# Designs tried in a protein design chat: VH-VL binders against Protein Skeletor, isoforms B/C (Skel). Part 1

Scores and structures below are computed, not measured.

Target 1, 133 residues: Protein Skeletor, isoforms B/C (Skel), of Drosophila melanogaster (Fruit fly) (q9vgy6r287to419)
Amino acid sequence: LAFEVRWAVAGESIVVQLVAKLEPNHYMSFGISPNKNISQMIGADAVVAWVDPQTGNGFATDYFLEGKAQCSGGRGACPDTKISEKTNSIRLLNAAMVNGYSIVTYQRSLAATDRLDLPISITGAESVVWAIG
Unless a header shows other numbers, all headers, positions and changes below count from the first letter of the chain; antibody chains are not in Kabat numbers.
ipSAE, averaged over its two directions, is called F for ESMFold2-Fast, E for ESMFold2 and O for OpenDDE. V2 adds 0.75 times the mean of E and O to 0.25 times the DockQ between the complexes of E and O.
[cut] stands for letters that were removed.
The coordinates of atoms that the task and the answers printed are left out; those that the model quotes come from them. Centres of patches stay.

## First folded at step 1 (VH-VL)

Design u6
Fold by ESMFold2, look of step 3:
Structure u6 (fold): chain C 133 residues (1-133), chain A 120 residues (1-120), chain B 107 residues (1-107)
Amino acid sequence: as target 1 above (133 residues)
Amino acid sequence: EVQLVQSGAEVKKPGESLKISCKGSGYSFTDYWLGWVRQMPGKGLDWIGIIYPGDSDTRYSPSFQGQVTMSVDKSITTAYLQWNSLKASDTAMYYCAREDYYGSGTYDYWGQGTLVTVSS
Amino acid sequence: DIQMTQSPSSLSASVGDRVTITCRASQSISSYLAWYQQKPEKAPKSLIYAASSLQSGVPSRFSGSGSGTDFTLTISSLQPEDFATYYCQQSYSTPYTFGQGTKLEIK
């Protein structure tokens, strides 16, 4: 599983580049763990990204990752924008497919922008999560 | 392909017990909530509840709480709906249905239904 | 409990007609709204999830709209296979609840 993450601060934002060799219809994700002591996918504030291999178009969206069990209870377990609507609290900057590698570059605010986003600390350590799926 | 296959029609008397089944295939049975829905003859749809086969977490409609029991046997990817003592008012079609992967609460696949007839 | 009210309860239409069915929730359910089609002697079939997202394999003549309390299912050009009963369902909170149904009949 060759997954690389690159980042740089750009003004009030962070620019993140995700690189992976994805199987068809698979995605990359990268985010901030809600538990700073461990990397925990459930409850993470993550960006999910992919490239359409036929068109070269890229996608990136901000998700609050929850287990399926929590979402089936309705209110208070999942935000409504996560369940069925692509959420774009981030800005896609570039996308490409090079030698079978999907490359997505996006920009995200360093500050939390809604109640489920976790702020990125530029001055402290953060626990991160990542996945291919 | 995703399938939910339910047990066959039942004809029962009031006071008898009954357990009907819903076998899931073609998907990871433990990763999706599974719901039960009642439809009385000529009527609309009544939500009974949902169960998560991974850990048997259950949530019942208040109208059905204590009236039926939902359970699963994940080793054979089968869910059950069970009555200890049937009433004539339990006469209905009963569907099992799978929730969407992302937890929208929408049922994307349905069983064919089990007709339960309870009469004297 | 969240009450779902469909309108109309029944509707008569011809092949080729544009059909609109509405669903009102007794409180905001955001976009946690599904639409189902049910034909006689058959299980319901999912058409729309999350108010406006088309379920896989459903023809593009079906569309959903709305958020909050007021939702609409539209069939842009009615086909013979579309004569059925349609239900909305909220999944905002348990117990999930269905509308009473809208029977769409051939005129």
Scores: ipSAE 0.007, ipTM 0.551, lowest interface PAE 9.0, mean pLDDT 77
Fold by OpenDDE, look of step 3:
Structure u6 (fold): chain C 133 residues (1-133), chain A 120 residues (1-120), chain B 107 residues (1-107)
Amino acid sequence: as target 1 above (133 residues)
Amino acid sequence: EVQLVQSGAEVKKPGESLKISCKGSGYSFTDYWLGWVRQMPGKGLDWIGIIYPGDSDTRYSPSFQGQVTMSVDKSITTAYLQWNSLKASDTAMYYCAREDYYGSGTYDYWGQGTLVTVSS
Amino acid sequence: DIQMTQSPSSLSASVGDRVTITCRASQSISSYLAWYQQKPEKAPKSLIYAASSLQSGVPSRFSGSGSGTDFTLTISSLQPEDFATYYCQQSYSTPYTFGQGTKLEIK
């Protein structure tokens, strides 16, 4: 399993690139742990991304992991907008499928933009969460 | 102002198909789960299911799974509940209701209801 | 599925009375419990959400309490407009389920 995360800070934002060789109908996810010291899924602010190999369309969805369960009525691991109105803070910049690898590049604010976001510190250590599924 | 306006009363016969509507306005239609609730005459509330207009994600009650279909037309902020073959037991008031935007599962706004009468 | 059981199914009371309606879940639903009021030929109206949070515009005489499996709706001093049917609903997990209702009638 190969999952690569690249990033660059740009002013008050960060550009993140996710790279993985995904199986059909799979996704890659990367996010910030609510615990600075350990990777903690519950409470994490994550992006779920994938590329449609047929169309080349990419997707980067802003998620809040209230729980480990599949999203149900805005409960569990859900897109932010299924939890609260207009809380998508992820901007898809680019998506590509190259040699079977899905590459999704997105931008987000370093600061939290809503209650479902976690800020990213550029001066301190952050714990992250990630998954392929 | 948030409003859910449902289509008018329906009188149908068993075996007929039906599609009722619920139009949302005054809020971001695609950002809120929308629920459907049945109330048989003189009876309590029965949860049918929920749909997320943003991506048409649906959750059905096992009791209604395969019996009805929820859908939406985002372009006109309208949700639909449909039957392919009505039964007399489908006679009831049907409500659409918006689930609050905190995901608490509380329906904060309701349509006025659509009365569906199915009889031979 | 989670079953919601209300008690009582019906009760009679007078204006000014303190009224209590109970709702019990077959399993813990944390605080994911809502209360609704329904008058004849009208759609339900939200009263309480998250077990104890008062919906906007609802009179303060209404209150909700409880967590886990046992919940209570209280009307501190019954008003004429409060005679209606009340329903609890869990939103802990799908399928969401309603209690069977409590009809509050004038004595």
Scores: ipSAE 0.022, ipTM 0.680, lowest interface PAE 4.1, mean pLDDT 92

## First folded at step 4 (VH-VL; from i7 with heavy chain G99D H100Y L102T R103E Y104G S105Y, light chain S91D)

Design j2
Fold by OpenDDE, look of step 5:
Structure j2 (fold): chain C 133 residues (1-133), chain A 119 residues (1-119), chain B 106 residues (1-106)
Amino acid sequence: as target 1 above (133 residues)
Amino acid sequence: QVQLVQSGAEVKKPGSSVKVSCKASGGTFSSYAMHWVRQAPGQGLEWMGYIIPIFGTAKYNEKFKGRVTITADESTSTAYMELSSLRSEDTAVYYCARDYYTEGYFDYWGQGTLVTVSS
Amino acid sequence: EIVLTQSPATLSLSPGERATLSCRASSSVSYMHWYQQKPGQAPRPLIYDASNRATGIPARFSGSGSGTDFTLTISSLEPEDFAVYYCQQYDSYPYTFGQGTKVEIK
């Protein structure tokens, strides 16, 4: 199991590329911790991504990790849009399946665009969260 | 172990407001939702709303039509529930309850606060 | 809102007997929780996510169900089990409770 995260700052945005060899129906997730000093899942602003191996279509969903449970009633690990309307701030740029590896590239603003986003500092230290499942 | 200790009983007149406190100890506070649930005498349980202190955001049961305000003070690990425009039907025991890993499951409860609304 | 209907309203049984409590939801829910409440006390957690016993809950308590139908079972009633039991859902706002089932001694 390997998970690679690549990123590049582009102006006021950041481009992130997630690479992992995912099992069928699995996802990869990467996000920003609400605590600058430690990786903290609760309160994290994360992207959940995967590629459909049949169609080659990619997905990158903006998540807010309110809790550890699966999303229910807008609680738990939920897509932003299930918590509040029009809060998706993730732009999918590209997706590909190469040699069994899922590659998803997305763009987001460095600044928070809504209340469910965490800003990314380019001058200070950041703690991140990630998962494959 | 986690304990939730609520403020004492209140007697209020109709039209007034009441603010109940719930102090948490023996565990974490900021990352868990604190809910408020009330129970009228001889009746069932009614969910009022919750707050997640670290986020500072609250969710309310719309039934209360904006009369309820839930706040939290992380520095003192205390949650508050304020109910305004009190009516006789607001007479109830009010409970704070912690959300188990923010999963909508109430694992710890306060001892309850009786609020009596009478002329 | 999701309405939870518990049945029966009252269950009169003797110690040692099996108690079966039902909770029916007006729409499908993913998870259901159960609480026990004794007179003059706050509710305490009993079952979470339909079938998991809360910390310290004896094995005689069990939960099952999915969709709209959930069941709490007490295999053999102990004297301390006579209380009111509530089911609760969190699939949608507002969170709601059943009206409760009172398990009383016959």
Scores: ipSAE 0.014, ipTM 0.633, lowest interface PAE 8.3, mean pLDDT 92
Fold by ESMFold2, look of step 7:
Structure j2 (fold): chain C 133 residues (1-133), chain A 119 residues (1-119), chain B 106 residues (1-106)
Amino acid sequence: as target 1 above (133 residues)
Amino acid sequence: QVQLVQSGAEVKKPGSSVKVSCKASGGTFSSYAMHWVRQAPGQGLEWMGYIIPIFGTAKYNEKFKGRVTITADESTSTAYMELSSLRSEDTAVYYCARDYYTEGYFDYWGQGTLVTVSS
Amino acid sequence: EIVLTQSPATLSLSPGERATLSCRASSSVSYMHWYQQKPGQAPRPLIYDASNRATGIPARFSGSGSGTDFTLTISSLEPEDFAVYYCQQYDSYPYTFGQGTKVEIK
């Protein structure tokens, strides 16, 4: 198990849980494209999350991905993609370390998207960033 | 109409445990946070913790430091709170309360369960 | 932990009078809620996010404030408004409530 995402829509918000086995200086990230056309990933919002193994404190911060119309499917960010920190619109609900897994649960408003309907795919349909922080 | 129906009053001896149930009906259960709040006789409200049933994770008030366990059963739409190593100061009414769209705003409350701890 | 201090502890008033209830936070709070609790009942939601009335709450109830100072106002007390009122924050764990303000008939 490298990276697991669980989610649920709760009225005008979405609750997301990220689970990964991370090394101490690593983080996990997950983004949802506001454009349902996956071939255009400009404007994606990403949440960067991690748990401090010493304190058990969790962190979740949203970032805005900037880029061009076409992006490679390789490991890492697209060429010319710029990560811009947004105003924090993320509410951290829970964080834990369980059997070496970092678990972060957060909530954010659906109003941060370009549609009222937010189809989320966790099987090969979403582009995610997984990198050392 | 969302309804939260709790188990009945209990009388317990110091050092024992109590498990209170909270059955939800008339709305979504699995994706809403279910909180537990207690109120000692003549006192104010004290937050104990919560669970989001679909995720199975619980968050606790450290004041209870390992004495409280919050669980949920999605198949029966029922949340549970177990408090162990009971003390006389744990005598209180225990409420379950639903978090409105996970906004930290408790829109529906159970009727309360009186737990009395006495010798 | 954010401590919420409500004042006054007891407010003795007659029907038709204006009630003003204060809630002060030990540090800045963005998200303050108010609940009403009548004897023998669970609390019920009254005001969320400092100033928004919960569903079914009459217009005589209003909330205001920001930062560390929040106010609940009942413009003209009705007989059903004599109860205990609690403020609650959810900015930081643990979630905390004020100790309550009892509004009682003079």
Scores: ipSAE 0.007, ipTM 0.602, lowest interface PAE 8.6, mean pLDDT 76

## First folded at step 7 (VH-VL)

Design k2 (from j2 with heavy chain E103Y, light chain S30D D91S)
Fold by OpenDDE, look of step 7:
Structure k2 (fold): chain C 133 residues (1-133), chain A 119 residues (1-119), chain B 106 residues (1-106)
Amino acid sequence: as target 1 above (133 residues)
Amino acid sequence: QVQLVQSGAEVKKPGSSVKVSCKASGGTFSSYAMHWVRQAPGQGLEWMGYIIPIFGTAKYNEKFKGRVTITADESTSTAYMELSSLRSEDTAVYYCARDYYTYGYFDYWGQGTLVTVSS
Amino acid sequence: EIVLTQSPATLSLSPGERATLSCRASSSVDYMHWYQQKPGQAPRPLIYDASNRATGIPARFSGSGSGTDFTLTISSLEPEDFAVYYCQQYSSYPYTFGQGTKVEIK
């Protein structure tokens, strides 16, 4: 399995676990599409995650995909905090490297916490975005 | 209402292992992190780690250097904490505590389990 | 790890008096929680996210602060409020607690 996403709703939050066998210096990304009907990268609220195989340290960064270009001057696919201060809404819970698979678990609110976040509906269908790179 | 009921007191020899259980009732179990916190006699609180049952993944305080193992059985809504290579310094009351919305806020606590390590 | 230092270690007061408890973090903390613990009992939640009262907590309890400095205030102590109070951070692992402030009757 190339990329697996697990989730569980916990009250007003959601816990998400990303699993992928990542090549060195690669990341996995998962997010919410701004279009509920289609997977749309532009405007998506995504998490970029990876595990350092040397240290075992995990990373889960809150991203807003304003564009497809690499982040520059706060424009493009950027960490939220590079667009606007104090807009990180992703809490890393755990990270592990198991049998070559990177496993990152994070928590976020179902509701948007800032202008760079998209809410997650638990009653309606959501379209998601994902990537390995 | 949520209730956490832990197993009874334990007396252990140094070098042995202890496994404490925490059964949850009156609420959801699988999607909330269950933490373990200990308190040595007359001392403060020390976070040991937690597990998210539905994922089966745990996070530990590195202080314990692999001596602690936290597991969960969703079918019985029970979390477990096993501490190996026990030392006298491990003598403490061990609490399970549920994480409120996975925010690291412990809204419900077990009654505590006294583990005494003595030769 | 983030070290939380509570002060004072012991606070001796009489019923009706105002109690001010401090929790100082060695580095910036996004949020802070407070717990109350009485002898022979497990801790119970008091304040979460710096300033929100947990369920069932009387209005005389309040929390404030940000960054590295947090405060728990009991506006007017009741007999049942004499206990040990702990602050706790969840901004980074490992989660840590303050060493506690004992509020005792004068």
Scores: ipSAE 0.184, ipTM 0.775, lowest interface PAE 2.5, mean pLDDT 92
Fold by ESMFold2, look of step 7:
Structure k2 (fold): chain C 133 residues (1-133), chain A 119 residues (1-119), chain B 106 residues (1-106)
Amino acid sequence: as target 1 above (133 residues)
Amino acid sequence: QVQLVQSGAEVKKPGSSVKVSCKASGGTFSSYAMHWVRQAPGQGLEWMGYIIPIFGTAKYNEKFKGRVTITADESTSTAYMELSSLRSEDTAVYYCARDYYTYGYFDYWGQGTLVTVSS
Amino acid sequence: EIVLTQSPATLSLSPGERATLSCRASSSVDYMHWYQQKPGQAPRPLIYDASNRATGIPARFSGSGSGTDFTLTISSLEPEDFAVYYCQQYSSYPYTFGQGTKVEIK
């Protein structure tokens, strides 16, 4: 699988690095499960990220996943604005491809900024979700 | 209170390289992006790149065409910027600056390191 | 990349006068910041996200604007305010700064 997630707290922000070897139309995701006892993708507040191998540009966008949250085309899940009323609260810091691995680094606030974002808990246990698709 | 203390001034010949250090204290080092910004004498500010120490990967301004290497040592809370193939136009004060992440502004700056490139 | 053009290049004013500094971006900017720099010193943050004062910045400093047009205002200049002021954008890499506006004693 070779999926790596690293993160750290910086003041009122969290910085996250996602690393995976992706097929051209696939993505990485990482998020908070709505059920704190188990990981489930449906109903999760997740960041979906990938690097376009043709342009070299990175993409990192919030999603609130409500079942089949996928648009037509080659990139997978739809942005939040297409399936739910959310705004992008993610600051893309870096995107690169190294030896076939996609590397995306982003920052987000620990507090929810949109009504569909789930607050990131700094003091309690969180269930997380991740996927490649 | 966060403080960024940089290494001392250096005089270098064209074609050589220089490595400037930036030691952080009084706050979290590893999770904050540390940026490098230079200023030629009497000129404005130019962004060079950054590193997030805990991840070890860096982002560079393409203008420098791989002449810049930015690294960090978490155990000493020190970031480094190395500039190679020095030219006279690289004469500048080099600053480290911390990205607080709130809206992407630099909240703390080092005192600056003058690098003079002369033959 | 986004080019920031500051105007005027120099403002010659007396203490107590109002200073108005402009920064224009070549394309829309989500976040614009302002820094003050005195000779021999590192820049210090003044205004973040167009209009918010950084910690410890007195109320005489204010910022406004959105899109491509941004303004820094110093309502009543004090002796310590004579310096160079830079705008800085975060919307795309590379980060860029304006060329600076020098505010000097007339």
Scores: ipSAE 0.273, ipTM 0.726, lowest interface PAE 4.4, mean pLDDT 80

Design k3 (from j2 with heavy chain T102R E103Y, light chain S30D D91Y)
Fold by OpenDDE, look of step 8:
Structure k3 (fold): chain C 133 residues (1-133), chain A 119 residues (1-119), chain B 106 residues (1-106)
Amino acid sequence: as target 1 above (133 residues)
Amino acid sequence: QVQLVQSGAEVKKPGSSVKVSCKASGGTFSSYAMHWVRQAPGQGLEWMGYIIPIFGTAKYNEKFKGRVTITADESTSTAYMELSSLRSEDTAVYYCARDYYRYGYFDYWGQGTLVTVSS
Amino acid sequence: EIVLTQSPATLSLSPGERATLSCRASSSVDYMHWYQQKPGQAPRPLIYDASNRATGIPARFSGSGSGTDFTLTISSLEPEDFAVYYCQQYYSYPYTFGQGTKVEIK
């Protein structure tokens, strides 16, 4: 199991590329920890991404991890938009399946754009969260 | 200030290929998606695709059915658009345009490159 | 693809008059961008995300709309405003532009 994260800063934005060999119906997730010092899932601002191997369609969903439980009634690990309307701050740029690897590229702002986002510091250390599942 | 300077006008025969360049200056090149948009004479704008130079990741308008290839050279801050199997309807001004990521519009444009395809 | 239809095709007005340009999308989009293009020039960003003026754009330009219907308004036309205006969506690939509205002097 390998999960690769690539990123580059462009002005007030960051472009991120996630690479993993995903099993069918699996996803990869990457995000910012609410704790600068440790990787903390609860309270994290994360992207959940996957590629449909049949259609080639990619997905990158803006998530807020209120808890570890599956999203229900806007509680738990939920897409931002299920918590509050118009809180999607992730822009899917590209998605591809190459040699069995799912590659999803997305953009987000360094600054938080809504209450469900965490800012990314380019000068200080950040702790991140990630998962394959 | 960011500037995009494109290569000069081209005259091509049907069936041939053309490669247009777009050199960026005054800002970061590698991390910004560079789009290509063309405009036939007296017509509207048509999106062709883009590349993110640092990743080498390109996305294309499927309308071109694999005839278009977008590349980038980070060392020279130059993006390229190659269009093969040229036909008369490919006659157009071709623009490179930088993506303003946050809002998804194109903030800086090249001056355009006229490509004329004629027998 | 999402088809953007602009209307009218041509708008003939005099300086000082109000211009209203429409852009209709074949399906709902989050936001719309507008560009201005003058003869022999590349397009220039005018309005982004339906209602925000791009850098350096005068206050006489405004945008509105949501879903499938968007509008660009020029409150009082200046001589330099006579140009072609394009709407553009980035909601889904491929990115698409409207066919343009030409604002010409009457």
Scores: ipSAE 0.906, ipTM 0.954, lowest interface PAE 0.5, mean pLDDT 96
Fold by ESMFold2, look of step 7:
Structure k3 (fold): chain C 133 residues (1-133), chain A 119 residues (1-119), chain B 106 residues (1-106)
Amino acid sequence: as target 1 above (133 residues)
Amino acid sequence: QVQLVQSGAEVKKPGSSVKVSCKASGGTFSSYAMHWVRQAPGQGLEWMGYIIPIFGTAKYNEKFKGRVTITADESTSTAYMELSSLRSEDTAVYYCARDYYRYGYFDYWGQGTLVTVSS
Amino acid sequence: EIVLTQSPATLSLSPGERATLSCRASSSVDYMHWYQQKPGQAPRPLIYDASNRATGIPARFSGSGSGTDFTLTISSLEPEDFAVYYCQQYYSYPYTFGQGTKVEIK
């Protein structure tokens, strides 16, 4: 239901922490809309992150969200968002699962980020809606 | 542009294991799912599972869970499929195939690796 | 798991004829992929998401359908179109393929 984002500037980079209660095989993402006047998930530059409940391993990488992206689970209903790998570097700092919440902490270069102030509302269990004001 | 080159044909005895490699070139490796699909002689296609190399975890067709291990080495852009406890019905051509963003749309296929299991 | 049943098993047709291949799913799926396979070759992507032609696929190939019933049509067969065609679902795991329809020269 709830998606929390915390962040702090650390020298030439930003440290971001994503917290959400995820269904199995789902992910959380955080980014900025390509249209700064309205929030759009498709075409966004985002970090996609999740924790594997079997191993406890966390993942975070910088993706361009476009087109139809489908979940890798067997549930049949997925958001219509594709993800494409980008060349930007994301460094995973920490990952944990606590009381069903997936917690991923990562670092990324400020040089790859145009905006850092983004109010976020979660509209679904597997997706984040972005707005740039 | 993308090429998937698989290891050569293998002849195996029942009860042994085989490990097939699939080396990718000409594109991104780490973020695309690499799938394995087999085809017994004169028969159709059977999906075995996949790995997304950057995440390091695999998803398996339940039929093969316990006998199939799918792994990836990002430094060499190579995916592997190992099938253990081989039986004669495992005789097939084994393909690797890349998933093109649409989950299950295989845009590039390896040339196939024939694995023959006979006494 | 979702079973895909292709019909007919074999189509015997001449160049220039229209081929219609059917794929029926055991339960509703959102989309269907189609692949072409010639002897000794890996499958080739043909149609994705029921109706979209893969890159480099000629306009004579078209796909349609939804739910449980999907169709691949070749409007006018060319000599290179004689092959086996597979449908494939990705709605749920395991991903499954139909058993194939062989299109052969009469």
Scores: ipSAE 0.006, ipTM 0.530, lowest interface PAE 12.9, mean pLDDT 74

